# Designs tried in a protein design chat: VH-VL binders against o27280. Part 129

Target 1, 266 residues: o27280
Amino acid sequence: MDSMNVPEVLEIKRIVEESESVKTFIFSWDFRREVRPGQFVMVWDFRDEKPMSVSLIDPVRSEIGISIRRVGEFTDRVHGLSEGDLLGIRGPYGRGFELMGRDILLVGGGIGMAPLAALADEATARGMRVDALVAARTADELLFLDRLEAAGVNISTCTDDGSCGFKGFAHERLLTLEENHDMAAVCGPEPMMFQVMRILDERDVPAQLSLERYMKCAVGICGQCCLDDTGFRVCAEGPVFWSQELSRVREFGRYRRDPAGRRVPW

## First folded at step 7 (VH-VL)

Design d17 (framework fv_libevitug)
Fold by ESMFold2-Fast, scan of step 7:
Structure d17 (fold): chain C 266 residues (1-266), chain A 123 residues (1-123), chain B 110 residues (1-110)
Amino acid sequence: as target 1 above (266 residues)
Amino acid sequence: QVQLQQSGPGLVKPSQTLSLTCAISGDSVSSYSAAWNWIRQSPSRGLEWLGRTYYRSKWYSDYAVSVKSRITINPDTSKNQFSLQLNSVTPEDTAVYYCARESDYGSGLFDYWGQGTLVTVSS
Amino acid sequence: QSVLTQPPSASGTPGQRVTISCSGSSSNIGRNYVYWYQQLPGTAPKLLIYSNNQRPSGVPDRFSGSKSGTSASLAITGLQAEDEADYYCQSYDDSLSGYVFGGGTKLTVL
């Protein structure tokens, strides 16, 4: 593979079922092409191309994993594939997470735990202490709990309906967690991320938030990924942003843009 | 501002081909962020999705299983429109036909609809 | 028969809360987003709720959506006369490989 912008056809080596709606697809990867937690790849099924976060980075086995939630036709087709089938992969693209300090907090909602699981692996391998708050609407939507536990992560859970862990929203649970983190990384529904960011800002904890809004082009030549106030293109300048950057964006947590650039509430 | 305007005959005889066109303004039929759908509505069957066409390096089409053998949905980039052809129509094909924009292929979010065309299949 | 099941009618008086249910299965609502459309007489359906619980610009906050398991609900608080319309739910069905709709609910404002 001599160009990041040309898909390489790769064989699915292994499939891990993370939940009834989420699978991780594992491919051999040549780590001369660097990939970092928080980056994404374009997955091509020979009809459509969609951006997917990298959820597993394993240099020892020379493998990467891509976790895909089933939400429509493209993801239904991909979920129907088996080990030995082929997919096109190009990338990686985007800005990854930066690790700093010794103690890190991860706050993930639903599929937003996918890029955070890769970050947890790297942080624990570096000897950092990792606390993770895993949030979802219901217990069946909590992801990567076994993987996080195996990595040595201290896990807290919450569900909106109380079916597992704390009954309530992520930001409500966060208020009851031990403080004293050098940084945080957050990924999930945008309204959840906004509330979490506000609390972390009050605690003077620098936070990085991953926006996986709308990434049609991975090289910054499209306007579909623009943020209102700053002109940031998520595919080119994200998906990971510091909380200070996002505090200046009027649309963060309140609305997004549709393909026509029109504001649509979350 | 996206608008969809439909045209085509309102009466089709059994066994003939039903043909409708949807003209697009405020967006491109080859837009990478859209898919172009046909949906019909009858009093007895309600709303039924028929299929779509979309551009991703080349043109693709997807069709509902119930009509797949008789249906074609085609874009016309020169006129910025797309069409529906439904072959071998029967009285069961009598419905109001709508074209609709899907905000992205596979999203299911039909954010703009045409005005609708009542098609009656009778002799 | 529609793939998604809605009550054929619902009614309320101005100011009342009304809910409209949409029932599916594990192959559709159980794993896919739910959308709601409002259809006034003689007009095309208009998107009212998307991605289970999100409102497009211009839709008042009196309208809200929710999803639990294989069912979804549309709630209308502070019911107004102009809310009298047909309401349709939509999802994707994996077994059919296509979008599916509910049979529609005719809401009457008494």
Scores: ipSAE 0.000, ipTM 0.395, lowest interface PAE 19.2, mean pLDDT 82

Design d18 (framework fv_libevitug)
Fold by ESMFold2-Fast, scan of step 7:
Structure d18 (fold): chain C 266 residues (1-266), chain A 123 residues (1-123), chain B 110 residues (1-110)
Amino acid sequence: as target 1 above (266 residues)
Amino acid sequence: QVQLQQSGPGLVKPSQTLSLTCAISGDSVSSNSAAWNWIRQSPSRGLEWLGRTYYRSKWYSDYAVSVKSRITINPDTSKNQFSLQLNSVTPEDTAVYYCARESYYGSGLFDYWGQGTLVTVSS
Amino acid sequence: QSVLTQPPSASGTPGQRVTISCSGSSSNIGSNYVYWYQQLPGTAPKLLIYSNNQRPSGVPDRFSGSKSGTSASLAITGLQAEDEADYYCQSYDDSLSGYVFGGGTKLTVL
């Protein structure tokens, strides 16, 4: 009846290896339960549950994809799974991105390109011009380039080490690009998003930024997903926020929280 | 408001190391919104960007391919300055050397320049 | 040669309009912002135009920039004797991973 509150056990239909540390897990999905770019699901390995952004939304094939970076015990276990294995999925949750205008800039850092890849598919399907700035530490960590190219996206890359495209960070590359856009969508490490937000604000480009933080319940009140100055909760109010809201959050881009809820610098 | 002041020798012998310093006031060399550049100007090659140093959680330096094997650009946070070392100089390195700030609001935007130092490479 | 191409000289009389061109390729001007600098004799270059067409505080509105494809231009209207100087364009070149400059244009006010 209320499928949003109970995990549905789904078979892993296909696994795409995006990089040495990132895999996309693809599941059959019943699109009577709508999912939109920027939303997340709770992934349950029958021991722990973690929020993951939806990176592929394909109603034609009746599939969703969830891209997961290997960063700890839960993600290590999930990376050990094979096609045919089972995972629990709850959701989707969160507001997702809004599209407006004719031209959109996507700025993605590392795994943050995952929700933006789903957004790129929707924007191109709507006939929008899509420019993507894809940033990573090294060339082999750049994600979804083939998928973005196949969708007709205009791609710029940058890597910290200069192994592909511009040598530098996303915000440094953005400063050298002459790109006029009706809107932008940004997802990546908070320090990157903060710097990109400032540039887009100066250029009068409205931006939506996706925050993904620790949470212990899908839609409950949880300290790990609270934003200090606004009282926003990522799982209830986000994960997508307009840049004007984030500009008032003291914590954004400066501090993160560990699993115990303590502030640590980025 | 931001001011860059250069110091260093105006005469260097061939095969020696050219060393220049740029002192910063009105900004911090470790500002995460700025990069600190060396640019030279000669009649034979015009304006040439040589490289930059900048702080983003750690220090980075980037160098132009033409000088990469001979050049080092280093920050000094205690003195709020940065330096240029160019090894194995030849007469072709004779130029006016400028330090310049690259502003965050226009990467590649050299909004403040030092006064320039004429360096002559001659025996 | 310089990576970006400028005419070596330009001239005009007081009150006229003068334009200075800057030509590049898809890896520099075609993909990146263009900047312009004015250099008076014996001084460091001074930023005149940034981000193709933006003017810093203190630069007169007689100076303007534009960009089309792989080329850019600097326009000076109401030319004055004080505008006699060298002008340099600049961009970033992604393939070189560095900044590139034009060869400079000596503007003479006749």
Scores: ipSAE 0.005, ipTM 0.408, lowest interface PAE 16.5, mean pLDDT 82

Design d2 (framework fv_libevitug)
Fold by ESMFold2-Fast, scan of step 7:
Structure d2 (fold): chain C 266 residues (1-266), chain A 123 residues (1-123), chain B 110 residues (1-110)
Amino acid sequence: as target 1 above (266 residues)
Amino acid sequence: QVQLQQSGPGLVKPSQTLSLTCAISGDSVSSYSAAWNWIRQSPSRGLEWLGRTYYRSKWYSDYAVSVKSRITINPDTSKNQFSLQLNSVTPEDTAVYYCARESDFGSGLFDYWGQGTLVTVSS
Amino acid sequence: QSVLTQPPSASGTPGQRVTISCSGSSSNIGSNYVYWYQQLPGTAPKLLIYSNNQRPSGVPDRFSGSKSGTSASLAITGLQAEDEADYYCQSYDDSLSGYVFGGGTKLTVL
């Protein structure tokens, strides 16, 4: 009954090094518990528990993957683990992406490409045309390019420093992209997502945006994950929201919440 | 390891603009995992956070309400540094000024500090 | 006056336990993390405790932090002469939308 709320201790089956700072940890998974792109799990290293987006969903191999960027104490410890070591996994949690139409634009910044990589796999498997705009500070921080190419995705890159692809930010590149899409999915830094959302709204392209990166919500009864004005909780109502839902939230693009749940300006 | 090195004037006249710079080594001023802060310290007012700048898809700056109308904090990516400009200074702005790294935007965790610059505002 | 309240001074002898308090309100300590800094004469403050009770690498376990309601405490066990310094607490204040500090406590090791 409460299997989703009790961590399972799983063996790390395989580790893929995505970049100097990002690894994907792969586990055997029982797909009687369905997991969808855009959902997250709680990863427990037997000291701390942190939310991580699911970046690989492979029912054929009965595997899931979780991509983790090295950014603090918890992630440093997890990055020190090897194949055969154990982690606790609880979930999945949250609302996943919905697919509609014949073509989709993915806009990802940094580690935000992780949930979008899983979505790209599903969209391609459904026969959709997938265009991905992959953004990062530098070429070395662009993620999942080989995996997206293997899936048949049309890739555009942009880097802040111009080291790969368009020189500039994701929203600046999007302004030069002429092709229309039936829908979009966006995940990355909130200021990037806000700018991208506004352009897509002006073009009348329905967009889904994932907010999981900015919240330290445990799981579904945590009121600290609330967005202002609407009372949405990222762990219960999200992490994926339609752009029309986010346009009603004063907090989006103006504030973020720290691990204590306090409102902090961008 | 991260190191912050400050430079700027020690004496400023009332009504003038105070200008300080903080040079960064061991990290990038445009690092997504950091925010770059100015904090001052005076015997009468203690430690005061003045504001920060940080890079996320574009540059942002946040300022303390007490100085918001007079302050600008700017990055310089070509020199890997950031600066403080405080306009219309008064003797009450006399303090030791520190730059500091915040390890993640909004964390409040000031893990590396510059050496400090004593600024005296007097005629 | 500073937004967070600390005693201006504290003292102890080597080997003793010393506690430094930090008092705030619901808009700062009551809702947000507390941080502690040690400042030796002529130097910048150094991070000593973050997120109420966490220690950075290199900080001895003699230093510990705690938070209850709108107040926080820094405890130093096995006091040593090298601990003589100024100590500052920090939090975030929701009403000011910014970081706030205590007035500082001068710790003297007798």
Scores: ipSAE 0.000, ipTM 0.391, lowest interface PAE 18.6, mean pLDDT 82

Design d3 (framework fv_libevitug)
Fold by ESMFold2-Fast, scan of step 7:
Structure d3 (fold): chain C 266 residues (1-266), chain A 123 residues (1-123), chain B 110 residues (1-110)
Amino acid sequence: as target 1 above (266 residues)
Amino acid sequence: QVQLQQSGPGLVKPSQTLSLTCAISGDSVSSYSAAWNWIRQSPSRGLEWLGRTYYRSKWYSDYAVSVKSRITINPDTSKNQFSLQLNSVTPEDTAVYYCARESDYGYGLFDYWGQGTLVTVSS
Amino acid sequence: QSVLTQPPSASGTPGQRVTISCSGSSSNIGSNYVYWYQQLPGTAPKLLIYSNNQRPSGVPDRFSGSKSGTSASLAITGLQAEDEADYYCQSYDDSLSGYVFGGGTKLTVL
């Protein structure tokens, strides 16, 4: 409990450039602290601390990876670091994905492929058949294609602009795929996840969806941890939610909550 | 253009069951982007939300605490309508009853209402 | 026994500004959006303001909403005879797990 909440200063062992704006930082990890796909860690650069999803879990090499998109001052500073530099890491935190059945569909948008890449590794290690629908606005935002291919994942791509694969949105591509799955895992922009969830529900495919906005609530640093009027508690349930849980949430895909707890349209 | 059309008896005796139906046109009762509500209005209590039904992965219903033990709101996908059943009515249940669509553009946004049905509970 | 508190009546003359208040608590208005409805005699309520201060298509700009803390207000500028109606505020109450309405304000245009 206490040891998970104390930042450990770790050396950046390796950096993988995933795209112009995304890097994966790899650290040695003591797997006596269990970590599961869908969980996150708090990353501390000795000035600010931010939640980041775990994107690589490799017990054989005793490594974890954390994929970070450059979106602001903190992430810009972290992107400026080199192998051998130090970062503070604490965790893991949050509810991870649960695997069931023999077949899984992964649907990821942009950086949302990061936690799904870790899940793909675990699913293939369990002997599951893994199909991935990888979506982005443009070809250069498609992430982890080489890693998924190396893992034996069957990959479909789509881009909004048609620069790679199917031209259109993830849910439009999903409608053209007829394969059935025992479960699905979804991570990406909230409007994308909402549309994908609807299709999976119509096909009776149970889905788990990961919501970035609930990571801070899971570590208790946010005072606005209510998802809807049913008393849904983020600290006990996020960032990964079952589609049955999210299907009751009127705000999912339509609006979010600001720091005061007010609903704000997307 | 969404329209809600109510039907049902306007007079119910105490201890009987009040039954109203709301027929939907211009939208589907099983639409993911809507919830279907019953709201009543009386001089003594004003506007009072009673409950809702909606389809997501399965059918859900939520009810106000004050009526939860006596109320059922049910969809009928074949007829594209939903109904209100309120058991063991008393004179306190005398009110104008409205059905209303709740849009997922805003949580609690009642954007279309039925015409209203005056229900009198009296012998 | 409305959960949200509104004055039971308000009045004004044509051209004046009228404000209708709606008072709640941290479990409702303090944490959630406020909606306003206009009800003309013999008709169903009609959505007038949503999400604190937004107007549906067709609602004149002389109607505006605002929210501060646990209270909300509906302002009507350039009051017209056709504005004579009952006005209701609405929010969600976290403690009750349901929607709550104000008691209504009867606006009379003198």
Scores: ipSAE 0.000, ipTM 0.427, lowest interface PAE 14.7, mean pLDDT 83

Design d4 (framework fv_libevitug)
Fold by ESMFold2-Fast, scan of step 7:
Structure d4 (fold): chain C 266 residues (1-266), chain A 123 residues (1-123), chain B 110 residues (1-110)
Amino acid sequence: as target 1 above (266 residues)
Amino acid sequence: QVQLQQSGPGLVKPSQTLSLTCAISGDSVSSYSAAWNWIRQSPSRGLEWLGRTYYRSKWYSDYAVSVKSRITINPDTSKNQFSLQLNSVTPEDTAVYYCARESWYGSGLFDYWGQGTLVTVSS
Amino acid sequence: QSVLTQPPSASGTPGQRVTISCSGSSSNIGSNYVYWYQQLPGTAPKLLIYSNNQRPSGVPDRFSGSKSGTSASLAITGLQAEDEADYYCQSYDDSLSGYVFGGGTKLTVL
């Protein structure tokens, strides 16, 4: 049988506290199941399964890492676990990032830096020059700065409140950066990604954006796929999309879904 | 259904330019989900990737080192096609030439191929 | 000049399992996905396996791919007469900045 579609019960080898609200759970991994940055796994606490982006891919140590932000009952339970405890892991799933060119830009907001940290590792290992714009509401919510530095990434930071780096939003900081890039990868809150995408489009920089909300569709958790004005089937294509693909999705950056599934403005 | 149809002369003299075109139906040459490749096949060298062109906010082209100095692959968005020009051909360029679509889902995922064109380089 | 290495030929009888190997280096298979193509006489190659081990719609589950380190394998179980064809592996080579193919394996059934 294909091990990718069967949950493995794995021991939590290490837990890294990234912030007060974010932890990275590290597991031994058999790399006969290849994992790429931008892919996700289903995490099972023996009660519920939730999709989580892979944030560390380390074939040398035979480890993967999964970064989880505390946002609800499931994540609160998982945050209560200790090294040596067990979790079920199934996957990987979804479309990963494509690397192209020599110089790339990563733009991450909050937990959106998780899949981008894994991408930074791959890009630097391939000899690419990597610039990362790391954005958060406050300094305490900036993630993976030590990992990015260790990987040789050139880091810029911004916080909404000015507690670290540039005071302002990611797109405002991006406007002050003059360096050229062959490609960008963006992950974070959808309004941030929309504004960043617009700037990158004007600069003629092709961008890939990771939409966490489409991870459920990719594994069939929801019983429906969104069909946009172009006939694009989101659940078959996600969670990573090129900016040109997203420019034709009417709701991207303009609307979100409430708990009832209704379209509401951001 | 994606379909690739090739056209161009099957006989080229040594030192001249080999020119082939690949017409695309069922997809756009400027599609963000694709790159457009030329691959040739000969008994002596087997399958050999020559290069690709693709649109990602601007046009890019990548070429195999072995042919880089004499090859051009160009899109034509108005005709929804792309072409191959290979300069200064020698008998060693005799091969079946294929155009192929590369899907963004995988670097090198050639999911649709043209019918192939045998090009003979001889006097 | 990295070249992917395949055996030039393989053979089996109907119902048998056949494995075709593809060997590379850290700059190609070791760092990148592997693809497999089937070529019937007089036709263009057809995608058989993508991303190391995935099958396109319409490819029988008798065909499977795997990758370990710098090598990949194509396995055909329940071999059938119509499987007689040339098989090519393919990857990307970081040192060459381009795609590379194996030399091809001619599979003979009986």
Scores: ipSAE 0.007, ipTM 0.524, lowest interface PAE 9.4, mean pLDDT 84

Design d5 (framework fv_libevitug)
Fold by ESMFold2-Fast, scan of step 7:
Structure d5 (fold): chain C 266 residues (1-266), chain A 123 residues (1-123), chain B 110 residues (1-110)
Amino acid sequence: as target 1 above (266 residues)
Amino acid sequence: QVQLQQSGPGLVKPSQTLSLTCAISGDSVSSYSAAWNWIRQSPSRGLEWLGRTYYRSKWYSDYAVSVKSRITINPDTSKNQFSLQLNSVTPEDTAVYYCARESFYGSGLFDYWGQGTLVTVSS
Amino acid sequence: QSVLTQPPSASGTPGQRVTISCSGSSSNIGSNYVYWYQQLPGTAPKLLIYSNNQRPSGVPDRFSGSKSGTSASLAITGLQAEDEADYYCQSYDDSLSGYVFGGGTKLTVL
């Protein structure tokens, strides 16, 4: 009997509008099922099922939150729901982040801030110093700034268009930040994560990176979860990987797969 | 448009405290991601960064090592301004003092500057 | 003494190319972005170049920046009389935990 693989029908307790395109859905949760930052759940709207990262873990209120960006039919339907409506939740799944040392750098792009917001809460609760670099294309797409500020996080922002903070990309902003960290956690578009990883490697900062495309590996579905540098597959439990695990992955940050499975540049 | 307007005395006696204020319009001193800096310029030392203050979850201040023991940079959210206090001044502190906005903490992008205030330290 | 080294003066005639150097070390320019400011007589410095080679809105493309190792360079092509000014480079110094400036270069348009 595997209760983790049976969807539980949960009532939407509260909805937080994070931006025009992002909402956080909050559910009561029984913490006898442990949830860690970096893990995901399968969200079922009684038609389709999609993996979503857990963005809030609150054992005091017995709540979890799941942040969802509106990008297609499934997410459009879910965004149309109200408090009191029902969703199926299955999980949690995947390898979560590990916290080490006294201080941590978070680097998040767009919806990639969702799992990092949960991590920030845990890191601050453990007494760590937390610095966050929050990146987006525009100011309206910067997420969780109020929540990070309330948690005591030191925040830097950057936008591609310069509408808030540094004008430029996350890795360009990171080059202007000159603090040592015991570790880093990174989540966002794969090209961003690749550039950030290179800088952190040169600074000798161990980093964990969360890769959305590897969430399927944690539930037993192969596909995009395979890493191949020398002509054979190397599969690891995702979505969170240490930078050392990604250092030999030819595809990371360079290629994606088209619908036919062919390699195409980002 | 962001404007920075400086005020304070142009003459200070040795051993006294230099006090300058920078009033901000077109932005908030507690604006998220902005930092508020003091930079001075003298013929002998050139441009010299003195420090900054900025708001995140709380107020922070950073100071240049050369002045750290004598300097305080403080925000005033009610008046939308920030100030510089430099203690125990000597003739070597004679300079034009500028306030400047750093578009975000740690960037070094000083995108708006005040008009400058000449401060002479003499008896 | 300035942490970053610039020549104290540079000169050119209208239409020429002028280059201003800025030399540092591994703890500043070698590890960090370089910025350039133009200062006209009697005015505050104005941001001219950021992040080694980027121009703010309103800065003509005659101005360009570059960085190689522990040194940076500001190039001005098609030199004009109004370019006569003092030019300052800036970086961050890891050892000092603060921003550092060059000594400035007085550009004279002959």
Scores: ipSAE 0.006, ipTM 0.396, lowest interface PAE 17.0, mean pLDDT 82

Design d6 (framework fv_libevitug)
Fold by ESMFold2-Fast, scan of step 7:
Structure d6 (fold): chain C 266 residues (1-266), chain A 123 residues (1-123), chain B 110 residues (1-110)
Amino acid sequence: as target 1 above (266 residues)
Amino acid sequence: QVQLQQSGPGLVKPSQTLSLTCAISGDSVSSYSAAWNWIRQSPSRGLEWLGRTYYRSKWYDDYAVSVKSRITINPDTSKNQFSLQLNSVTPEDTAVYYCARESDYGSGLFDYWGQGTLVTVSS
Amino acid sequence: QSVLTQPPSASGTPGQRVTISCSGSSSNIGSNYVYWYQQLPGTAPKLLIYSNNQRPSGVPDRFSGSKSGTSASLAITGLQAEDEADYYCQSYDDSLSGYVFGGGTKLTVL
């Protein structure tokens, strides 16, 4: 089995403009190679390789999608590509989200909505009730609202600046929502995820959180992927963790690691 | 306002079990925003963190390596308290024992302390 | 013996500035926040400084904290008689997976 360890060169079938800074790249996929929401792939532009979460899983059309925010040289080059161009894809890697119960809450911040959009599709296909809290700094950075609405998801929004929905942070909005859920899935900036996790724990809602930080390697050879206290490596043991696992990680939501591996406050 | 009130015996014989309780008011022992710690203070070892218990979907405990084999910290949600049991005590375990609230698990911020209990280990 | 090193004593006169040091290693102060506690005779320690340099509500601005590399300092300006107490630093030690404290500094107001 070499399909996960070497890049498969795939044609960009379709590009969806999600926002001014985010595009979803869609590829034909052979679903004999299983892929689940919460997993990631390594995207190779024949020069550099970066990890990206799978944001669309469509077995009916035999397609996967990868959503990429423009933040640097690699992503700038990829954003310059057109339908028909080629990218290398390795994977999938990591453990995906697990679904249980009848009701799920999704809490996503910015690009963190990407893996949660794929999860929303699977949850709705299973007949679950899906509530999504979509958070961003500004209205222009809210992602996947039309896709979630088309899937039948109940959507709440919040923005830091109040340009759409509740004015404030995700955890502040969550405190005004009184619905109980059988489970939750959370993805976004670590400080947001930490605050959301605490509220869900108080409500006895089991939560899974996706950590996308420091995924420089698809194989577990880089110490920079390690979480403090537990020795978890995001690319090997994550990126999806239960809240019980993360509640033991002192570093989660309080400290980050810079590119040199030094601990830095959020 | 959070208050911690300690109770337990002040004298324990060598080889016996030291048992202390910390009653909580103004917060819940199962609060997701807290961890509940035991810290002792002696002339020979100074301030020494012993361990904690906390609730996050289930109960967890963490213990300092130096006492891990002898220590148990248990919550009691019905009485809103938590306890310390330290087995096989020696004279070196003589100390003032404090319970303390940690404002967030892993924060290190011990914002409220009990009054302290002097425990003397002697025959 | 404590894991973090503090001078056993410090002294000053009213109105002066006093600084108390706390020295550790890369596995504790070098990687983690520093906290300071004030302990008056016969009382439990009271949180004075958290996250290197932050003050809880009710702590006078005469008290300040700082951290550089593997060392931290507590500074007390405008020293007052009621500041006479024991002061303890605290951090987390990654290698021990637990909280660690300094040996304490007895501050005498002369």
Scores: ipSAE 0.000, ipTM 0.401, lowest interface PAE 16.8, mean pLDDT 83

